# Miniprotein binders against BTB/POZ domain-containing protein 19 (BTBD19): the designs that were tried, part 4

Target 1, 291 residues: BTB/POZ domain-containing protein 19 (BTBD19), of Homo sapiens (Human) (c9jj37)
Amino acid sequence: MEPLGLVVHGKAEPFSAALRSLVNNPRYSDVCFVVGQERQEVFAHRCLLACRCNFFQRLLGTEPGPGVPSPVVLSTVPTEAFLAVLEFLYTNSVKLYRHSVLEVLTAAVEYGLEELRELCLQFVVKVLDVDLVCEALQVAVTFGLGQLQERCVAFIEAHSQEALRTRGFLELSAAALLPLLRSDKLCVDEAELVRAARSWARVGAAVLERPVAEVAAPVVKELRLALLAPAELSALEEQNRQEPLIPVEQIVEAWKCHALRRGDEARGAPCRRRRGTLPREHHRFLDLSFK

## First folded at step 11 (miniprotein)

Design M5 (from S15 with A10V E35L)
Fold by ESMFold2-Fast, scan of step 11:
Structure M5 (fold): chain B 291 residues (1-291), chain A 81 residues (1-81)
Amino acid sequence: as target 1 above (291 residues)
Amino acid sequence: SKIVFIRIWVWRHSPERIIRYAWEEAREYAEEGYLVWIFIYGGTEEELRRIFEALKELLEKAGLKVRIEIKDGTIWIEARE
């Protein structure tokens, strides 16, 4: 009888530890990366990178002189994130931290590491908090990570007041901000949302080297100005004269909703209440028109 | 051969500033003998198209060879000396 082949395994931990010892080890290394702002040298092994990652296979297969180290500069990748990628490639395991996971996720996407990407996504979802969520949303929108986008939006909907005051919020792209401004589930009052949008547009104007009104243009139409009380609209008009943010026509449409005692979501600025909308006297007219 | 990878995020910079930054970095590294790979992430299709056309024109005027690959909604640019 022909003997049947059976797959048997040695102990995983010693095997993994031996390969981990090769990470950033100049012994036996045949490629050198210069990583991060500090230009940290990171030593690696072409055979391990190439067999584990198609991106490195293509890259390192085109290098002149097999076995001759050539500097590969990754100036925009944090050293910690790159070392995490190497650990994963060498050992099929990685230690993830809240402070670096978004950079590891970004590198996994860039290098086509599907399994590492999924592990990072699972970790991000588990450690989402007020300080991380807007940065995670931006990464999700940038790379088309729909499930992460939905989880981040839901978190921001539940923690709107705090999330709107983070640096991550101020640094959101218009494309990432739009889903938030379209949400009826935001637990924030429209007056506060207008203030948050103005702060966001100010930061964007400085970074993009554009006027505040131009930066706000793609998103400002989502602001539900008809929800604002007359005193709030008057204050907004005054602020708008000093620092243009919202087209005058949009403010006029909000005043028309007050004067005509109707809210029509199909005309001008939307007037639907959000979960965090504070009641105002004129909101009773929206209820009557809705029914 | 020396290689440099330059990662650019579109949403927090003007297209003009991104073009200038990418051009300056690519030129400096290419002059030092590097093969330059530029990864551009985010932005609208219109923004990416404008950045691509401007970078291609600038790099070609400098005598650098440019290769472009569209991948997962991003544009990958290679500049060779």
Scores: ipSAE 0.422, ipTM 0.758, lowest interface PAE 2.2, mean pLDDT 82

